# Designs tried in a protein design chat: VHH binders against Uncharacterized protein YOR385W. Part 8

Target 1, 290 residues: Uncharacterized protein YOR385W, of Saccharomyces cerevisiae (q08909)
Amino acid sequence: MRGFSGQPLSDDDNYRIEKTQRNTIPERLHFSRERNMPIASIFGTRGYFVFSSEQSYDKFKQTNFNISTLDADGVGVPLFHIVQSYNVIGKITRSSPDFYIYKYVLQGVQDPPLYSDCKVICQDKVFRLCKILYCEIYAHQGFFETKYDFFYPSKTQPVKKYQIIKQSNMRDLYSTLDGMRFRWHVKFYSDHFRLMFLDEDRLNYSNSNQKERQKPDQGKSKAPDFVIGHYTRTFSDILPRSTSKCSNLIIGEHSKPDSLGITTVPDLTQEFACQGALIHYLLHIERERK

## First folded at step 21 (VHH; from x7 with V59L)

Design y5
Fold by OpenDDE, look of step 22:
Order: structure tokens, then sequence, then C-alpha cells
Structure y5 (fold): chain B 290 residues (1-290), chain A 120 residues (1-120)
């Protein structure tokens, strides 16, 4: 397993992250590195855990989350914990969360809490580890599409509401973050999702294609998709273990090299990770129903 | 396991006010984030209001903003929903929910609900 060093993965067509400085691309998407984020299950627990790096995941497995092994960067601590709501079974109501995403927050013990609703998981003389309810996801099933609303119940952040839309007849998911549009694209027989930024030109194309079942005009050289991330199960553990890697997110990121822990994950990366976690869960649900 | 008991539901006229209470059993009330939900006849259950464990954060569904207020009294293990300027559209069974989570786990508990009817 070639340790994804913060360096761009070699041009493997399957996991490429595009680096660009184009003016038409938002600066936030001018990436300097790739972050590999394992998604894992823990025996006896619900849901899935998203880690900030492979190294963090490995450390977690090795130490069983011994706080004495924590560093200032929070290596060895999950970033997110996504769970399905208990009320999903027999869901009569659109208004209860379908999923919860918890965030683990590592701070100095003397630091003011970053979040008002922080459950202290563990604390030593230097660090305090908290778990917070970071995001609630509400699924709304329409006739033609399912909408997933991401609600962030934190005072420290303006109530940001994000949405993912999945069309009923398509596996792709569309999201909008801070005015930017994205597509999680998956091939029909694949569970590999590519996260793509949709620029204005591409938006126009997608809108036109929805209206006109017109035959992909073979001739218009579709500008190559700006791929900014991946969801893949390729590197999943084959055998169940107490802690098993189920999938990986690979997300382009603008950050300092060697940022491996939870304390330095950019907001945008976190948002994509939340989306990726949801995708993972949805795929799981789909598989279980079959 | 925590038990939740809602009370305060009644028939009120439009424009009226009502205060709902939800009493929680046990000693760990402060560990619960609390929510109010409602379910109108023939409709899906919908989220109404949220209050954090600390009480410092409150959130409301858009249709109730400015009219409803969620609060908690940890000493009494009770969460409240003050409902003002009630509308017929507010008619529903209102449910209280308690949410807790640990390092690797989470739990949600529900009350039986209390009927609120807004009618002239």
Amino acid sequence: as target 1 above (290 residues)
Amino acid sequence: QVQLVESGGALVQPGGSLRLSCAASGRTFSEYAMRWYRQAPGKEREWVAYISRSGDTTLYEDSVKGRFTISRDDARNTVYLQMNSLKPEDTAVYYCAAHEYGFLDDYEYWGQGTQVTVSS
C-alpha cells in the first residue's frame, strides 16, 4: 500500500487529482496536496469512522486509541463518526435526521472550547479530546430526486446548510458548497466515485443534456473533468477485523505538507469528507438491501 | 435508558400560546441534547427545535422561528417548548427527543408525544 505521501498521486487515471492555477477555477480548489482519508468500521460500534490520514488510521489500530499516544496534530484520532439515525426504520417523517456526523476535536486543555456542545471523551495534562455533533443529514425523497440536507448545529459557525441531490435514475450525486458546484460521478458498474468541480461551461453542458436527450455530440471536445477527489473501496480490508478499513477518500487539498492529524484538516476537506462518508453509508445501505 | 414524558399539549385558539414540557428520567439529563419534533395528521414527523447539552445553542425550524422558544432546566431534568402565536398549521403531536453520544456510540430516546391542536 504505497503510503500516499502528501504528494500528488502519480497520474493513475483512477485516482488522479488535478492541480490547477487556472483563474476560472476558484482559488480554494488550487490544491497543493492530496489527503488520503480511510473510512473504517469498528466491531461492536455503529456507523463508520473517517480518519484524517492513513497514518492516523494505523496509529488508531495500533494503540486502540490510547490518549498517551496522541500528538498535537491529533494523529490516531478519527476525524468523523457517521451513524444512521435510529429512527430511519419506519421513517414516517422527513424531519428527523437520517444521519449524524460527529466530529472529534482535539484541543489544549487550556484552550477555550471551539464548540459549545463538546463532550469530553478524554483529557490529560496537555490535551482534551471532545466529540461534537457536527452535522445532521436530512434525507428528503422526492419523486424524481432525493435531497440530502446537511445541517450544522454549531454556534461557532454560521448555520451553513448544504445539499446533495441524487436523481432517482442516476447514481451520481450533485452538491453545492459555498456557491461552488460539484459532482460525485460513478460509473454504472463501479463503486468508485470521482469528485468533480463543475465550472460554468460544464454546468451549461449538464443542463443542456438533461433537456435534450441529444446524442452526446461526439465532436465537442468535452473539457476534461476537473477531478478533485475520489471515493474508492479498492483498498478495503478483505477480512473483517476489530477495526476494518472499508473505503478511502482521496481529496485534493491546499494545506501544509505532513498534515496528518485532525487539527489541521481544512474546512473544505471536511465538507467533502462528510459527503464521502454519506456516500459510503448509502452504498452500504444499498448493498444490504440486495 | 432515559424515559421522556411530554406534557402541556392542549386545544388553543389561533394566536394563542402554549408551553410544552418534557421530563426526563435519570441523572444524566445534562448529557443530552434535546429536540422537539412534531407530526401533523397525514404528514411526516418534522424537526421543530434543538437545544444543546449546554443550552448555549438553540436552533429552530424556519416556520417556527420567532414564535417558538426551546429551553432547558437541568435541575428539573426538563426541556420546554414555549409556543407563541400559534397557527392551525402547528397542530400536531409534539415529541421530545434526547440525544447522547459517547466515544464510539450514540443513543436517541423519544417520548410518547403530546397533542397540540390549534383551532378556532
Scores: ipSAE 0.601, ipTM 0.816, lowest interface PAE 0.6, mean pLDDT 86
Fold by ESMFold2, look of step 22:
Structure y5 (fold): chain B 290 residues (1-290), chain A 120 residues (1-120)
Amino acid sequence: as target 1 above (290 residues)
Amino acid sequence: QVQLVESGGALVQPGGSLRLSCAASGRTFSEYAMRWYRQAPGKEREWVAYISRSGDTTLYEDSVKGRFTISRDDARNTVYLQMNSLKPEDTAVYYCAAHEYGFLDDYEYWGQGTQVTVSS
């Protein structure tokens, strides 16, 4: 039966997350629902856009930034825009990031601007939609691994958010966030990544102090997976000079079922969405090299 | 390479208390997060309690919160489960498990179990 043995999930469960109130899992991961976050390319633009819901993506397809009326919850606009830097010399010298992530933010027009460096995308009589630089990503390629450092931008001293590690001969990605460890796991020849929580006491062993595997007594079993999200590739209808959905991120969160717009996406969901956006871009880069 | 032996299981009346012990041998106990599980006849094994390697974090299944307490003594290589206000629903074989974090996969080592019976 299903338990610690690593039995395959049923096809019905392939895109679901584990929903639990058990205290073996950190309280911050006690999710009540899945959020589907489409990733799309927009004709005539660089990079990829992450949407807060399928409904938001569907509404955006009808307007494509030509928006006369902004929704109070931010339905119908992107949440994030990830682009790869083309400054090869700056990337090699580490004087510029490898990727930029921009975030779309909704503000009241009568309120003072919250961001001194925002780009106004559109506004109506009530709301203003701004685009801000949210995160910079620096890639550091080593002999055994590539590390992706995520930073909050700053004029003086950037604050590191977290790191993603990809081993050179492996497709899996590992991250830490707020002291919690996670794994984006992908099976051989699949593009379906499963985001898993790794128990809080997990160790990273060096090559020299790895335990040799031994067959213990009959009581040994594999620890259970705790899946909190997914990245999956999709196809969508191809329309001339239009938006094309490329993939979906499914992320566990605690939110109201009608939380569809950008204003109601939880902070933790936003961080996993940034990780998923990077995965999407890395898969794109890998496909172009083949 | 860790071997685990549970002890302290007994027949007790409802409302009674028991203290289970799980002794580790063969390896340093302080390298493992430890869990207690239980399995009633004809049912799947279920998690009961967790304690981190450092001992700073403890977690409990909802039905045992406030009644059960997990603790560890690294000098004695032993984890304990103090069970108070026992109910007939707590009748099960109790297992301790040592959780080993691997670089790619996690593993658990299990003891043989100790029987707890709560009956009038």
Scores: ipSAE 0.000, ipTM 0.147, lowest interface PAE 17.0, mean pLDDT 76

## First folded at step 22 (VHH)

Design za (from v4 with V59L)
Fold by ESMFold2, look of step 23:
Structure za (fold): chain B 290 residues (1-290), chain A 120 residues (1-120)
Amino acid sequence: as target 1 above (290 residues)
Amino acid sequence: QVQLVESGGALVQPGGSLRLSCAASGRTFSSYAMRWYRQAPGKEREWVAYISRSGDTTLYEDSVKGRFTISRDDARNTVYLQMNSLKPEDTAVYYCAAHDYGFLDDYEYWGQGTQVTVSS
């Protein structure tokens, strides 16, 4: 049928992100490029690391954290480190986070500190690399669904909070971020998640003027999906004492094509990367239980 | 490792005040974000308060906002919980916890707890 959107959606063989200027899509989602963010395990550590670009990951593999020269853009260091909390008592009582996400930040040694409470990981004569607590994730398992609460403590802003919901019989995850609704959709027997913006309420805008009560979810199965990101698993090497790439996040963003380091990753990209990091960890946990 | 020792728990009347202390030993205290939790008998352990490594960010559970104040003194390697306008519902064992940003490993450390009893 004719009259549908002229923007094609990606299929399983293509990791495309829709780039649009349509007024029906929030301006924050008018992306200019895709960022590829590898997720890796690093020998001698717990959890997983998210890198700002493939180039950054490739550089890091040569040095790990034994870095003699820090790049000004932060190429060659991780952006995030996600770990699962192993406080058994706190998890059972639901009194501690289930996951922590740390962020790496780059500071000039002569510049004012970005945070007064960062931990120095390494430095050279010009820069230092610091690690801060960026996000806490609390899991609330119910009979019909599991809810993941994301908390972003910040000294300069009120604590930001949003939730991801996974229904018990479904692998898809749903989130609301800054009033926008999203879905991480995965086909049966696949580990390829597509991050989609859901504008079902906006699509019903003209029809809702004629109805006082309307179910928002029914009858919208044929609206075009607006894909803004992907999670894909790569098969990692099973080699002891090595750094291994486990998966990739591909996330739409507003940025320059040469934005490869940690210093230039947009805030919205960072928030989607945190969601993708959780997805990676949940898939790891699921695989380990088989 | 780091060792945490809580102190200052006591029996107090409703409306009273109490200050809890949590002394840390081992790794540099300034490398830890600190939290207070509490657990009443037969109840879930619940988060009470948080203070960042720098002390610039504090957060509180809704039921204690305006009554409890978390603070830290890095020179004494100690975090405090000032509890005012105490209610019987505040009766619990109070625990402090430290979050280690360790380069290769990230741990959460707990103290043994201190008993607070608010009885009318």
Scores: ipSAE 0.000, ipTM 0.218, lowest interface PAE 12.3, mean pLDDT 75
Fold by OpenDDE, look of step 23:
Structure za (fold): chain B 290 residues (1-290), chain A 120 residues (1-120)
Amino acid sequence: as target 1 above (290 residues)
Amino acid sequence: QVQLVESGGALVQPGGSLRLSCAASGRTFSSYAMRWYRQAPGKEREWVAYISRSGDTTLYEDSVKGRFTISRDDARNTVYLQMNSLKPEDTAVYYCAAHDYGFLDDYEYWGQGTQVTVSS
């Protein structure tokens, strides 16, 4: 029984998630661990695949996409598949979803489907693996900002919607989840995004941009930004292979260290992963245009 | 490649009813989740209704809830949108979309649209 020792990502200050007990930080964000989620491309396929763990990604590679043997946690199966819409006309006119995120769902064979629109990928005596359309992303370009609307069609009403806002000429992304505000912050000339929780003083992204330009008034030591995640390409594969890791999402999470498979990913983590997947795709598009 | 053809669009008075149809080519209609979209003049295309592959799940945009009904007939490779209590705000080109996907792949198909005009 080789103990899946979730090796904590080395304390490299650059990828550290703050474990805090601060009263000013919502309890929901008092994380116990970091989930490392590889984003990979597969030769001959479109888009990118988000994995629930490095171990899951490794297992996927080792099995050469063979998912005939399913474990209870779904280790070795991607969590998400993000793709850009086929509709070129729709893309030009922005009259269709820009991106689709599919989710892989593992269930007991005897269990009722969690989602009505479940495409069965494989099934054994115990488990059924399904793929579902999990999220549609609509991009709306305004004069001063681009809005990305996340629509979850597989969920029962009321339909949950999330939004990411990107200001024009800025690379940072702002999001709100369950009343909490977040910022994906990236430095100039970097592709490393830090996911930060915005406290009451930084709730307005327009104000935050102004405040960053304003010399910190000497006196009030503003509490450091609470970093809860990262997007990084630092650990990407150098050479393209049949399966290539392109980036990693590192997200703070409340879960057990042995939670490695798709069945163990909390909802909040999934939401951040969807955002991270979008970030990855946007960066890709930007690079192709240069 | 699956082709989708919408039909049933017309000019109707407020409070009227229409039934849109979208016919899919091919033999794999049951594998598709189906959606209706609409695009009003000067507005972006918006999601209207969804029906699962099995037909067991239907979803609607808030403004059409209680008025529109999406259904499918797999034997006829057709998805329908019954529109009741039509309002001028429902004036748009209505599009049918089909989605299919495998383990590592995905498919998206769109129709050309049908015009619905609600006017007195």
Scores: ipSAE 0.580, ipTM 0.797, lowest interface PAE 0.7, mean pLDDT 85

Design zb (from v4 with Y107E)
Fold by OpenDDE, last read:
Structure zb (fold): chain B 290 residues (1-290), chain A 120 residues (1-120)
Amino acid sequence: as target 1 above (290 residues)
Amino acid sequence: QVQLVESGGALVQPGGSLRLSCAASGRTFSSYAMRWYRQAPGKEREWVAYISRSGDTTVYEDSVKGRFTISRDDARNTVYLQMNSLKPEDTAVYYCAAHDYGFLDDEEYWGQGTQVTVSS
């Protein structure tokens, strides 16, 4: 039983997820592990695929996209497929929809469908793999900010929705999930995004820092950022292959360490993954324009 | 390549009703999830309604809930949008979209749109 020793993400300070048990932090953010989620491109296909783990991505590559034998946890199958809309007019004007995110769903054959729009991709005697249109993303460009509306039509009514806001002068992305505020922070010359939880104290600080750029003096010790995730291209494949890893999402998660497949990804992690997928795509678009 | 052609757009009075149709070319209509979008003047295109491939699931944007009904006739390769209790705010070009996808592929098709104008 060769222990799939998940190579611990090198403790490089750059990719650490803060594990906190502080009572001031929502319990949902008390993480037990980091999930490393590769984002990959596949030759001949459009968009990007988000995998639930490095192991899942590796298995996908090794099987040459053969999903005839489904793992119970869905290892070897992408979690998400994000694509840009073909609407040329929409692309030019950043009108909606701009992006679609498909989700791969693994269920028992005898189980009732989780989603009404389940396109069966593969089915064996035990499992059924479906692909569903999971999320639509609408971009709205304003004068001072760009808003990205996330719609999840496959979820029970009311339709789950949230916004990501990007200020024109900053590369940072802000979102609110289930009443919790988050920030994807990136340095101007970096493609490394840090996902941070913003507590009330920190929100005040961020607002004050916009004001305090005017008053240098008050020594208030900047509360350390509560980093709960990362987007990085550091581990991307250098050479184009049939399947190429383009980036990694590293997300804090409360789950078992051996949770590697698509069936084991918590909802919050999935939401962050959708956001991360968008970030990846936006960066790609920016690079192509340059 | 699937072609979508919208029809039924017209000028109507507030409170009026209109039925839009979107006819799809080809033989694989039943494989498509269908959606209606609209774009008002000076506004961004917005999602209006969704119907699943099976037709079992319909979802609506909040502003049209209770007034609009999306349906499909696979035998006719057509998706419909019944619009009741129309408001001036519903004035827009309405677009039909078809979504098909495989394991690793995705296809999206759009119509040219049909103009709906609600005015007194």
Scores: ipSAE 0.572, ipTM 0.803, lowest interface PAE 0.6, mean pLDDT 86
Fold by ESMFold2, last read:
Structure zb (fold): chain B 290 residues (1-290), chain A 120 residues (1-120)
Amino acid sequence: as target 1 above (290 residues)
Amino acid sequence: QVQLVESGGALVQPGGSLRLSCAASGRTFSSYAMRWYRQAPGKEREWVAYISRSGDTTVYEDSVKGRFTISRDDARNTVYLQMNSLKPEDTAVYYCAAHDYGFLDDEEYWGQGTQVTVSS
């Protein structure tokens, strides 16, 4: 996302990602950079599209998409397309909706397919672009909370299922992924969510049963946030005719700085991007109810 | 234009078996991954089973794994859900679904559902 002066948001300290090599933090969270992933709407379509970089979004917006404009990295095509499930059989549900996330996959035409279930969108003599139904999100709304089950029926990956929990009348979201606990935290009256890793050892210590009268002499917090991502909304142009950026998702990852296209996005980044896409859609739904 | 029709729902005793069918009319459904969902009265719709376009990959909700089997017969444009060791908690309307998608669009196809009731 570009700030007020047009500079990338990744340069803003408010959108920084915690970087560490400490052994108490899982190695998968030892990030080397941030990936800025625009979320956009496209006129005449439903749902939203997640791009792997600002550069990919810019290229897509500035060109009439043609597979000949892509390079091997896949800069200039969306990574994900999230849609809300239709109301089945024309019924209007009073419960939270389900969502589908499609993924775009770019490969050389002679490469073996990464996914058996890819549907070819287009190809030329060099590249094949296909799309799959990558992630399904099932909502289970209760009185005190809504649970969102993320399901990844992918042949090339182990089948995954994890859950995001949103408490009623609270905006924060909590998840457990690969044995790690996370929190998407948002301040009151803000649409800026911070994705934080919740260190179990640190949380258990802060919940100590040692409620002694001793007061700490230090004036600083002992449990700093370990922020690994951000979701922030942007204000689009007044009346875009084709494509407009709605928000940005900033996620820490271990990758080369020139990893800008869809072919080199790490798996963990993709999973957090699916969570961020859900957040975007939930905010959209909330705005439509007001 | 794809139309999906479920059949095979019935009243059955606990421990019994049923085979549900989902027949597609119109386009050949070998182009689609297929899913079964179910919805009990007063509950949210929940996913049950998935089969890939090729049939090589099948996935099941944990509560039905080992009891239910999804399969497809592309020559007959039909997907099946074999349900064994049925429990009262399996009582629901069962729906099949297919998803189609292009570069920037998507389509959902749903059947009308078939009722499965598991009780003495």
Scores: ipSAE 0.497, ipTM 0.726, lowest interface PAE 1.3, mean pLDDT 79
Fold by ESMFold2, look of step 22:
Structure zb (fold): chain B 290 residues (1-290), chain A 120 residues (1-120)
Amino acid sequence: as target 1 above (290 residues)
Amino acid sequence: QVQLVESGGALVQPGGSLRLSCAASGRTFSSYAMRWYRQAPGKEREWVAYISRSGDTTVYEDSVKGRFTISRDDARNTVYLQMNSLKPEDTAVYYCAAHDYGFLDDEEYWGQGTQVTVSS
């Protein structure tokens, strides 16, 4: 119902990340700021688009993206385009679908190609805008869980892969990335997911009677989980438009406050954004099934 | 419109080899990233192999690494899946898929499949 009112997001501290330099938290997660990444649908297209900043999304809307407004930072260009695979077999059986994430890449025309398998979208005398198939998400649905394998094929770097696990009776998602374990936690009847770093050496077990489960490592201090990102659904305007914002993805990173375009998004932020894009699609699929 | 036709599926004994082919028509083959999938009876479809538009990148499902090889021949508009050291667990219908995209769009095409049976 709130999408009709067009109300903006609150400045609630629920959308902030934990900022720390504690030794119990990996140094890679010592973030200094939040990046707000709108997720939008575009009329007449499949899937959803992830923007690197609110400013990039606003510029895209203002220009209805015209390539002549392209700048060196790539403000006003989508960062990612996620689509659900048109898998004939999966559609027939209603199994968990695969997903593909395309990335928009802006390079100087004289620079060596970063990606050998890019498709040139447009080019002027200064820039070449390419689109690549950046991430592939393959679903493996079991009786108790669905596993989503993320692959980042590349000839210029080792192929990265990691997995997200969704338990069949739970909405939370768990992932491992570069040896670090994470949880996208969501409360019942909410669409607000909180991305948390998990201590791999500590097991937490929720009890139904609010009692703590006894652990085999009694006597050691408990390392708290901490929040490094959020996914929230948002609506700014439900009237017919060429572009409609659907949600926001907020991810901690270490970057300059004026890092707004697609050329300045850190690699780790991009990987979490791919996870958030999957969450967005899974919520869409659940709404269609209910 | 792109049409994909798989061929080469057969009955083979464990340890044997097969080569599957996926021929594309309607557009130039170099416009497509290509994939192989398989589906065993009563199981979900699973991804097997990927080859990029340029052919420079290939990726394999863990269970087939070292046994299967994907390749492409753009002159013949064909993608191949060479399957060696076949196991009964490789028994499935194998599907080929093609993938293309533009600024704000994408297109995906599937073949009808070819049966591979590995039995003792």
Scores: ipSAE 0.529, ipTM 0.751, lowest interface PAE 1.3, mean pLDDT 78
Fold by OpenDDE, last read:
Structure zb (fold): chain B 290 residues (1-290), chain A 120 residues (1-120)
Amino acid sequence: as target 1 above (290 residues)
Amino acid sequence: QVQLVESGGALVQPGGSLRLSCAASGRTFSSYAMRWYRQAPGKEREWVAYISRSGDTTVYEDSVKGRFTISRDDARNTVYLQMNSLKPEDTAVYYCAAHDYGFLDDEEYWGQGTQVTVSS
């Protein structure tokens, strides 16, 4: 049981989630496991697909898009489908929405629909698979920052909404979820994003650093960053296959280790996955512009 | 491809009412979730109202809640926006949008917009 010593993540730990029982950290962030969530492209389709697990992605590939046999937990079905809006005018004027995130929802056939706007994709004797428009992302470009509003129209009132902020001079993304502040941090020459929880002390530091370019060197022992997730690009699928894994999200989660399907993904994980999907898309756009 | 055509935009006085219509071409109107957006001068386009495919669910932006009503008539391939108690702040070009999607695909269609002006 090698004690999670607050030591900086070694290179080998670059993809690990910190498991903490610290009282200063919200209990909700006391994770029990890591969820690996592949992001993939499918030939002939737009956007990217986020899967709930590697196993789910593998099963999807094996079935060759045939989801005739639905797993009870939704293994083999994407969790999310993110696309950029068709609105060309919106692109020019930077008007919203910029992105859509669709969610795949698996329910029992006899269960009441969770969402009224459910496109039935597949149905067997036991399960119904639906696709819904889950989230709209509105981008607002300012001089000093870009804001991304996440809007969930399918949810009952009050409508869930949160914002991601990206400063113009940095690649980092900041968000607040349920009163908790988070940062997607990336090194300047890297595409590896680390999701970090920002405690009050760190928030004060970040705000102070924005005001006072104060040299990082003042001796205050910066509490180690609490890393709760990762976004990493993968180059594994070189061959033009029908499906290609593009990246991975690794998100800390409090769930059973065998929770692999779309029905088992906690809400917080889903939110991070939506953010990760956006990050992936933004990186793609940046690469295409170069 | 589906074409959307908005109509009903006009100049109205504050406190007035207006009904916008958006007519969709094609035979698959019932498969579309419909939304209204608006864009005021110098502002970004914003979401206004949503109606589900079935018509059973409607959602509104906070600023228009209680004043605007979105509805649909599938037999006429038309979505409506009833706007009551109009304010100068409601002045904008109003756009209709249709969303459809399959298992791995999605489609989005937009109208050209209709001008709504609220002025004394």
Scores: ipSAE 0.500, ipTM 0.774, lowest interface PAE 0.7, mean pLDDT 85

